# Ledger of designs, part 40: VHH binders against N-glycosylase/DNA lyase OGG1 (OGG1)

Target 1, 365 residues: N-glycosylase/DNA lyase OGG1 (OGG1), of Arabidopsis thaliana (Mouse-ear cress) (q9fny7)
Amino acid sequence: MKRPRPTSQPSISSTVKPPLSPPVTPILKQKLHRTGTPKWFPLKLTHTELTLPLTFPTGQTFRWKKTGAIQYSGTIGPHLVSLRQRPGDDAVSYCVHCSTSPKSAELALLDFLNAEISLAELWSDFSKKDPRFGELARHLRGARVLRQDPLECLIQFLCSSNNNIARITKMVDFVSSLGLHLGDIDGFEFHQFPSLDRLSRVSEEEFRKAGFGYRAKYITGTVNALQAKPGGGNEWLLSLRKVELQEAVAALCTLPGVGPKVAACIALFSLDQHSAIPVDTHVWQIATNYLLPDLAGAKLTPKLHGRVAEAFVSKYGEYAGWAQTLLFIAELPAQKTLLQSFSQPINKLDESAEVNETSCDTLKP
Below, E stands for the ipSAE of ESMFold2; O stands for the ipSAE of OpenDDE; V2 stands for 0.75 times the mean of E and O plus 0.25 times the DockQ between their complexes.

## First folded at step 20 (VHH; framework vhh_7ubx_2)

Design g4 (from p1 with G99A; at its last look DockQ between E and O 0.37; V2 from the best seeds 0.67)
Fold by ESMFold2, look of step 20:
Structure g4 (fold): chain B 365 residues (1-365), chain A 122 residues (1-122)
Amino acid sequence: as target 1 above (365 residues)
Amino acid sequence: QVQLVESGGGLVQPGGSLRLSCAASGFTFSSYEMTWVRQAPGKGPEWIATIGTAGDTMYDDSTEGRFTISRDNAKNTLYLQMTSLKPEDTALYYCARQAQSEFGDFEPFDVRGPGTQVTVSS
């Protein structure tokens, strides 16, 4: 019996009113080239530098889809690409389905993957600073922090507040459908992320009818605030790559719906702020398991928020956000079960905290 | 005491209909987004649908068009109307409250019920 295609995932645009259909985008200057039979090329990253299921379906992006047993696909600006990682292969392969040019698509892909940052060097450094890191993370090599477009990242994480991955993904799919359609792969539609101008044409009511709830007001308010930036909202966001973390977070927190956790996500995943720590109650549990065991069993409060971020930076240094991201992945239910089957729990943590099962929701014990 | 209790599950033939209820107590029901989740044996939990405080809804693709989430804030009750049921819908169905954490939590289900079993079999 063959696995049926996932035809149960139609585009959100099929359930919304016609006024929410994406308008033709202002891309008269950009020429796109589409490939009917894509060719595969090696990407110069080993499996220890990039492992696809440890990078894409882990909550840093919601715009990449698993499009085969060993394949993930997504967009980077105007480029639609797939990545493939065969068993036994040392390196990842890629192909370009749509792009302004194949060369620019490869360069954009490497930039998106933060390919110039050596994960092997980071893991060596983290393991020197915390010998437990090497033991805990032994099976989870290749979890990279992506370098996303700041507007794209911002809108995704406005959707993420007090929300689950599946629902976030549906919201992000709706927003994506407002942009230029680039192609279909494995039953999924792929779109270039909509421009700020396109986003400004969607009302709060339209987002609410699409199921965004209270987040609709934050998205429209943030889009309006960005449009009001002299010199342009995209340019303003990009400029935050060049300032210190505290300044970047403060700037982002002026936007509707952006609190410290969302600001840290944007900073870490799009603004090159490698020490940013997105602190919520889930990250609190990670911190009390690995860094602050004397506080195990206590609940996160606003007064303790800064101590969590400081603990990660004190322990792991300028790339603390990369260390935190791996520890977050290690605590996902699927990965946690796998890790426990290969090794014994670390006894230095409170036994009550190690025995209790955790999920990707608010953590009370 | 915050509590969610599901009811209305049972055995039903393919193509049939069933209405699940979730009674909420110990909190201001109307102030929370509410979610249905299902879990089949040997599988992870699957998000089905969420309803917001203003009645806004969102559904997983596999159930859209067949299932309807609704709420009655005067009765503190969440509902899932299920139609055109398939054997693949067989699972434990439970309701969950979405947290109002000031920290903006990821995967924010802070209260869930014990669930009600739905079995679709000919």
Scores: ipSAE 0.692, ipTM 0.893, lowest interface PAE 1.4, mean pLDDT 84
Fold by OpenDDE, look of step 20:
Structure g4 (fold): chain B 365 residues (1-365), chain A 122 residues (1-122)
Amino acid sequence: as target 1 above (365 residues)
Amino acid sequence: QVQLVESGGGLVQPGGSLRLSCAASGFTFSSYEMTWVRQAPGKGPEWIATIGTAGDTMYDDSTEGRFTISRDNAKNTLYLQMTSLKPEDTALYYCARQAQSEFGDFEPFDVRGPGTQVTVSS
């Protein structure tokens, strides 16, 4: 009598359903308030503290657009704002088109403008150190150095490498279009600058198809390098505001496509490194003409880049980058034309319109 | 010697077409981004289009859809096909080599040709 082997009950492997990924907490769609009719508010900056045409179209940023005669519009984080200067108004006015709050937009705008830095004090200091600033002050007093978001600034200046302004702008506009649309002003679309995460989702091939050329690999490489930073790429960039200039520049130069000039631009325009000196061809000319005449006719090298930077810092001090920026702005073709227009003596209209005294011979009735 | 030589310019009626050529010599043409720039009388240089080494292209908005930049690396030649020409397109057209600097410290173009004149007139 063969004892029937007990049929081993198949252990129902309870497929523990993998825990439902916690519901992606809906990123609280920050209710961006689109303001219908733009309300203009005075910015507490005088014309001497801010001149829009001397600040925005100066190669510091490629994201601000001229949306009126003396009106510039751009985004600061989630805020879409316009600045304007009316003829005869001593004050800059601003409006908020899109924001999380008007107050937050104002604070972000003031921060972006480095509004805590007095241009009057800087001009006073620079004029003591260099008499040329006394002359330049007549026309450039409102030129400011911007305090940009470091990631935005970094990507802009990666685009700027060996490039023309129109192409740079188009490249930056493409990158910007990857972000959240905030609004349209005067035919321009404005976006919040894309997050590092959003940028990481764009392939090198996509950037190449967009016409970025060799810069495509630098953008993707830099984005990947930033994502690999302990504590996050944005935090790493922001940490460079707190280190010495040389350390900031060295750190930035570890990123793909970032050379000394690009690093200096990022440092000056986004990392509170006020003594950073971006040495391009124009700055080289300024340096060789005024600071280092012994280098006239030399080719710019990394070593000479350092010497130029040191010469600016030695002459102008802690805010040498601002001084450099002002001198650079003065050399811009658009500004030279303006400066020349002011230096042309009002040729006295020769009042030699001989009033031919046609003798009204009073015909005696 | 590094040289760029533009050709194909001329007089054309509005709505007409021209094809510009730029012959490159003295350098590895395929390794450089190439650009067309134009300059009208009394105006500054205006960027038209750039072509990358991979054949990627970018155009100025004023010329986009009307102009086509292309390259033949085997012939060391850059092309600009222009269509729907307008009087505003009247300019001296330059072929330019994009500067290659790791430092980005230099002018965007390190070499340009003498240019070829394009005149759009009725």
Scores: ipSAE 0.860, ipTM 0.946, lowest interface PAE 0.6, mean pLDDT 89
ESMFold2 (binder alone), look of step 20: mean pLDDT 80; pTM 0.783

Design g5 (from p1 with D110Q; at its last look DockQ between E and O 0.48; V2 from the best seeds 0.70)
Fold by OpenDDE, look of step 20:
Structure g5 (fold): chain B 365 residues (1-365), chain A 122 residues (1-122)
Amino acid sequence: as target 1 above (365 residues)
Amino acid sequence: QVQLVESGGGLVQPGGSLRLSCAASGFTFSSYEMTWVRQAPGKGPEWIATIGTAGDTMYDDSTEGRFTISRDNAKNTLYLQMTSLKPEDTALYYCARQGQSEFGDFEPFQVRGPGTQVTVSS
């Protein structure tokens, strides 16, 4: 009597359904308020504290567009704003086109403009150190150094490497278009700058197809390097606001495509490194003409870049980067033309319109 | 010595076409981004198009869709095919080598040829 082998009950492998990924907390669609009719508000900056044509089209940023005669529009985080200066108005006015709140937009704008830094004080200091600033002050008093978002600034200056302004702008516009659309002004589309996460989803090939050339690998490489930073890439960049200039520059130069000049630009224009000196060919010329005449005819090298930077800091002090920026702006062709237009004496219209006194011979009736 | 020599310019009617060539010598042509720039009388230099080493292209909006930049690395030659030419396209056209300076230049057109004149007139 063969005992029937007990049929081993198939152990119902309870397929533990993988825990439902926690519901992606709907990124609270920050209710961006689009303002219909632009309301203009005075910015608490005088013309001497802010001149738009001397600030925005100066190579600091490529994301602000001229949207009027003396009007510039751009985005600061989630805020789309315009600045304007009316002829005869001593004050800059701003409007908010899109924002999470008008107050937040104003604060972000003031921060972006480094509004806490008095140009009057800087000009006073620089003029004491360099008499040339006394002359430049007549025309450049409202030129500001911007305080940009570090990621935005970094990507812009990666695009700027060995490039022309028009192409840089087009590259930056492409990158910007990857972000959230905030609005249209004067035929220009404005976007919130894309997040690091959004940028990480763009392949090198996509950037190459967009015409970025060799810069494509630097952008993707930098984005990947930033994503790999402990605590996050944005946080890492922001942390560089709190370190010494040399440390900030050294840290930035670890990123693909970031050399000393690009690092200095990012440091100056986004990381509160006011003594950072981006040395390009123009700054080199300024340096060799005014600071280091012994280097006239030399080729710029990394070592000489350092010497130039030190010379600026030695002369102008803590805000040497601002001084450098002002001197650079003064040398821009567009500004030279403006400065020349102001220096042309109003040629006295020769009032030699001889009033031919046509003698009204009173014909005696 | 680095040399760029533009050719193919001339007089053309509105709506016409021209093909510019730029012969490059004295450097490894295939290793550089190349650019076409134009300068009209009384105006500054205007960027037209750039071609990368991988053949990627970018155009100024004013010329996009009408102009085509290309390169033949075997011939060390840069080309600009222009179509639908307009009077506004009248300029001296330059071929420029993109700088490789790590220091970034706002004036990337340091190396250019003498240019070739393009005149678009009825």
Scores: ipSAE 0.849, ipTM 0.935, lowest interface PAE 0.5, mean pLDDT 88
Fold by ESMFold2, look of step 20:
Structure g5 (fold): chain B 365 residues (1-365), chain A 122 residues (1-122)
Amino acid sequence: as target 1 above (365 residues)
Amino acid sequence: QVQLVESGGGLVQPGGSLRLSCAASGFTFSSYEMTWVRQAPGKGPEWIATIGTAGDTMYDDSTEGRFTISRDNAKNTLYLQMTSLKPEDTALYYCARQGQSEFGDFEPFQVRGPGTQVTVSS
């Protein structure tokens, strides 16, 4: 019953570098769109490695759309792809609607999905360290952490502070409309994310008129700060994949509107910082329920922020951010309702068993 | 203490109109973004609209053109003017103070009123 409304199209640069051959109108979008039925190929990812509703509409990205009952669509760089998971099929399938080449789109998709990282191995390790995690994981399989482009991730999470998914999504749709239109699927328009240069041409007032509020200043300020980076802002962001987490967070926090929580989101979802923990008061409540029960009912303070992140890393290790992501997803309304139908009441014996389990040296790092 | 109290709900025919009000107290109303949310039985909460401190607005696509959010800072009151109502608009409607946590909270609707019921039926 929900249908998207067309986004007003912003001005777009018409400057294109000269081709090596005579100019030819690109036809890839029209060819894919006009074929009627796109060609579908399997991915090497089972349902336990990727479940679409637990990955895309859960607050790590705001650029993917549900484009059918079992289908999600989005862009990765210049590539417009759809994913689906048919009932009874274990593996996820994909199709390419627009790309520089189908092979480049497939490689970009696998990279975006962090496909080299096994959730089965991570979930097994986390479950040994925390039986309550194991109970959730039985019902919430395939909650994958994405590997997004750092600029794209940064701008999305500047929109996210003290905000809700639906409003963040509309803000991100406006930003996306500044980029190259790649195609339409199920009534949704899809765009390549705008370049830093394109973003620099949107004024604070234009963002405010679009409903961004105070976040308009942070976006324009951050774009300006990135453009001033020697060697380029995109290169500077990418370089943070190769430094230690605390250095990456400190660097990101120099950008307007980026505090420790937003920096941790960017680090986790785009910079390969798998131990990053985005801590806000919502994550605080999760942490006091699972990791720091002696602090239940206390209020989060800046001094306690680091303690929450350290507790997650101490409990779950190098991939603590992936464990935190599942715990966060479990508290979203859709998953919370589902989990209450499976949840068993916890009594004093079960709580004692968790404490006794932590006293046993049965797990390996 | 912080309080939000909605009013103006009721039973209305399809195509009808209602104006919801939200009286705010216990905080500096003009300093906060304010939001309307609705929840129908068996559904999760649905964001409807937000109005910023400078009066800038954003709407969910399903209600844009039919619903208008506004605020009167002198009266500490948030409004939702609803027109062209449909049976699918039947829900509990509540206002929320958009959170301003120093930690940038996700889904910041914890400060909210008890809601007012809107029922659209023939």
Scores: ipSAE 0.690, ipTM 0.889, lowest interface PAE 1.3, mean pLDDT 83
ESMFold2 (binder alone), look of step 20: mean pLDDT 78; pTM 0.769

## First folded at step 21 (VHH; framework vhh_7ubx_2)

Design f1 (from p1 with G52N; at its last look DockQ between E and O 0.61; V2 from the best seeds 0.71)
Fold by ESMFold2, look of step 21:
Structure f1 (fold): chain B 365 residues (1-365), chain A 122 residues (1-122)
Amino acid sequence: as target 1 above (365 residues)
Amino acid sequence: QVQLVESGGGLVQPGGSLRLSCAASGFTFSSYEMTWVRQAPGKGPEWIATINTAGDTMYDDSTEGRFTISRDNAKNTLYLQMTSLKPEDTALYYCARQGQSEFGDFEPFDVRGPGTQVTVSS
């Protein structure tokens, strides 16, 4: 049995009888085309420009799922797409399961991937500025920063405060279920992200019962604040792509639940603010290891928060947020264990294998 | 001093049940979200379930329906009732306190217990 979706509506009643005329401004209806046998096409992005497991399950988005050994799937607006990278292929392939049109889906996908930005050029620049970055980056090729829809990104990161990826994903799955179902892939349901209007129909209590805790008030408060924006909340968010980072962060911090870290996440992952640095205590530890060693062991404070962001920008420049994102990925459990093994001395690894082989032959009989 | 101590692990046959307990001390237990995590040999830590301060719960898909997280604030104790156990549930199980950083930390487990071993074997 499918769990019923939460519902909420303001107690303010609508018109008693139906309106006598059509809506004043027609809303463009997004007619969706669902494909039962999708075809695969290449994207002109090599593995060094895009590696799926270093991009999607790493904490910048929570709406993409591993739907096969070499495949990830997710939605971009009304488009449901899958990406895969087969061994021996020069480029990542994509297919479209649902879209308003195949051309619009491809364009949206390339925009979402920030495909115009060359990782090779950025990594070369970062490595020149910091040889330790270069050593790390050779093992983590293709870790892209995505360009997400601002509302979708905002709501996802309201769920993120003092939270882990798996739990954030469950919360974001609940929110996603409020939107239009676009299809199922590998046992996962995929939905277009809900509109502000749809989100406004979910009460704080419904979010709390779904397990959001104190974050429920952030979501409902932020949705209400966005609905009150002249010209609309989505347009207000999009306008922040055209202002300087400090102004964008200040504007975002007026929203319930959005502090400096969450604002920086939204700015970096959805507002083209490539120098934004999401700073929490874990990023603080990364910064003291790589940029501010004299502060190692000190506790993060609000004053030091700003200094961390400035240190990243001073070191890496306009795309400092992309550099920080790689350093963050390197500290995730899946990558951290592997990277630690690369730091082992070659002689010790060889001696360990040689001793084990000799011990098996000699000591066992 | 904040302390979490797990108990109730052991060896169990497939299809069996276990109830884990986590005794909390040194902090106001009722004010924190609490989490069960497991770690199988050679694997990274895996989130199982969280219970918030209001008692609402959230579960990873692999354990939902088989495992039940609960808390008794009067006894400062977190529980995990496990049923229909499978060999892939074999792991070290530990409880963790969710941190309350003003910076909104990612992966916010600021205190954890030493864990209790659960082994599911034919």
Scores: ipSAE 0.726, ipTM 0.902, lowest interface PAE 1.2, mean pLDDT 84
Fold by OpenDDE, look of step 21:
Formats: sequence, structure tokens, C-alpha cells
Structure f1 (fold): chain B 365 residues (1-365), chain A 122 residues (1-122)
Amino acid sequence: as target 1 above (365 residues)
Amino acid sequence: QVQLVESGGGLVQPGGSLRLSCAASGFTFSSYEMTWVRQAPGKGPEWIATINTAGDTMYDDSTEGRFTISRDNAKNTLYLQMTSLKPEDTALYYCARQGQSEFGDFEPFDVRGPGTQVTVSS
């Protein structure tokens, strides 16, 4: 009995249709409107609420440029704006050079400036808690904490690790140049900060060639880590605005190159973590001199970073990061020189300009 | 002992050239980023150039194209070739070692030399 040969069923080659490339979400070419002649509008912030030289060149951001005597220009998302303070004007003025809309630019600027937070109230509270703060605050009025885009802030502070301001600025300028050009002001080029996708297209080698050194791997590693976040890297960063400081810092420290200090900077300057205390060498000195004298001569460690942060929060409260920012600014070389000029007693102009009454000898006729 | 010692400074006419050297000792020179900084009278320190461990360089815009930072790891020496010198380049020039602290920020240098004076004058 010949066993019937099983008929080889034809392997239906299921032509796996190549996955339909997700519809390229049309990059909504945000119609950027470039304004011709800049119109200046008053910002509802007094000089006591915002002083541009005490806000922008203070290590919070490296993307704003001094484009005039008391004028700073920078980008907030797709918006290119300038802020100025004129001598005798109590109000800061702003203009929009490029934007999706003037109103959108204004709202973004106010958000970026934390304009809802009153420095007058905070400083009153801090001055009661610390007389030394009160003394410094008399000379450093308007030092405001910025509310930056978290990705922009993160990349800036990755560049800031063991770096000087000039070099940081140059590195940040390189990164910024990868984004959409928005305009030129006073010889500076301004770009929208590059998207996470745009950043992901830059190799570690390209960053190294640009002089980033060991930071190159941190930038590329962080960008990759952010792209791998469920729901998106930008959304993940923004979600850290809604969590407790410790959770935000812990989350940030999972990113390549982000330590406690860098995490604290990002938290304070972009994630609404007002009690975040970035402890660098300057803040360490302040802490050991005024808050934790028992730590004098010790070396700063991650554990001691936490202790210093706690000491600041204990002294200044929920907005301790704002107090720390002022205290840090006071230690900057440019500000030390300024503060020293105020502490010099106005040497009495020797009123000894002897009015040599040159006797008009009346020549007798 | 960790030490940096600058040399090669002097008086030079505008348009002239100088080569600064910085001898490093007491540490693994090749493992550190190195920087030249200058300080003019009455001014703060100004960053000039940095060279990393891979030999990648970055310059301040004021000195870019005129100054060249280089290193010889075998000699534990950092160099700054300066060309087209200007009166504004008059300063004390420092060699500085980049710190490796995770808490380092705006003052990233953990070691610097005593400096060498460069004076550019007619």
C-alpha cells in the first residue's frame, strides 16, 4: 500500500507590503514673518523686575547677544526678539524681528521671562531671611531667572560643563547654527534652536571637530536618549515641570553628561523648579562662607552638593534658586567690580577748589 | 607637584609674531584639555584658545586666524603661536589646565602658570 506523497502546499509568499512610510507630517512651514523696521513696545516689567545686564550675561543662557548698549537679542522658539533698557526709562522695551505672530512672540517672551513672578516680593522675603542678600539686592536689582525651553537649556548646560563662558557661547552658537536662521542683528546671526531630530543628525565626530571635546559624546548620547523616550524627548522634558525637584533631578541625571549641578541648572532655568540649587565652585564658596561653615576646606562632592542645596532651601524657601542666582551673579567678576565701586566711600570731592577770587583789580580810570 | 610654566613672552612691534610655550609637570599632560588665557591690565581674564586631548582646537573670535594653539604631549608642552599681533593683545598670558570636576563651570581651570607678559608696542 503506497503511502500517498503529501502534496507540498505552495508557500504563499506573503509579499509583506513595505510598511507605508508614516505620512511625512508636513513640516508646517511656520510662515515666519520678518518685520522690517523694528517697532518697540513697552514690556510690563519695571527696571526693578528686570535688568537686562543682570539677567542675560549671567550664565543662565548663552544664546542671547548684546546687540546694543543696553540691548539684548535672542530667540524664543521661532521668535527673534530684542529687549532694551534706555537710561531714564523705567520700563523694558521689546521688539519682534521675526515671529509666527507678534502676539505669539509677546506671550513667549513673557513666559520666557517668568514675568508672573514678582522679584519685589521674592527679594523682600529673601532680605528678611538674609541681611547679606538684602545688601546685595540693593545693587543687583532686576536679576531674573529665565524660563527656557528645556531642550535648549539642557544642551547649553551640557556645553557648560567645565567650561568658560566664551567657549560655552561658541559651542552653543555652533549648535544654534544648525537651526533655522531667523535674522541678523548687529552682526550676530540668530537661529531657532535646532529640533531634536536635527540634532540627531549631527555625529559625535562633527561635534568633536567643532571643538566640543568630551562633551560631544554627551550631546549625541543625550539626544539619542531623548529620542528614545516614550511620547518624545521634548514631551518628556516638559513633563519634568510637573514633578517634584528630586524626581526631576533624578530623571535628568540619567542623561549622559548630566550630573547634579547640570541637572539643577536645567531644573531651575527651564523646568519651573524654583528651589533647585546649582552648586558650582562659586556657590560652594558662598555656602561654606555663610551657610555651612563646618564644610570649610572640604571638597565638593555629590553628597555635599545635596547638603548645600538643602541649606539654601532651608534659608530662602521655595524660591531658593532665585536667591542663589542673585548671590551667584554677585560673585561674577564684572559684578564684583561694580559692587566694589559702590562700596568705595564717595571720597568727598575735596571742596578745596579754592575759589581763587581773582580780585578784579578795578583799573581806575 | 603640579606645575605650569609659561615662557616666550616679550616686547614685540605691531604685526609681529611670538611663540609662547607652557611646560607642564607633575601630571599626565596628555590627559587634559589645555587652554591659553590672557589678562590685560584692568580687564578680566579672556579666553584665547583651548586644545583638547584629541588635538581639536577652539579659539576666541578675537584671536581666531591669528593665534594657533598646539601641544606636544611627548614634551609635556603647550604652545601658542601668535601672529599679526596688535596693541590690544598686550596682556599677561596664562597657560591653564582644564579641570575635571563635575562641578566645574565658569572657572574651569584647576591649575595655571604664573604667566608670561606679552607687550605689543611701536
Scores: ipSAE 0.754, ipTM 0.898, lowest interface PAE 0.8, mean pLDDT 89
ESMFold2 (binder alone), look of step 21: mean pLDDT 79; pTM 0.778

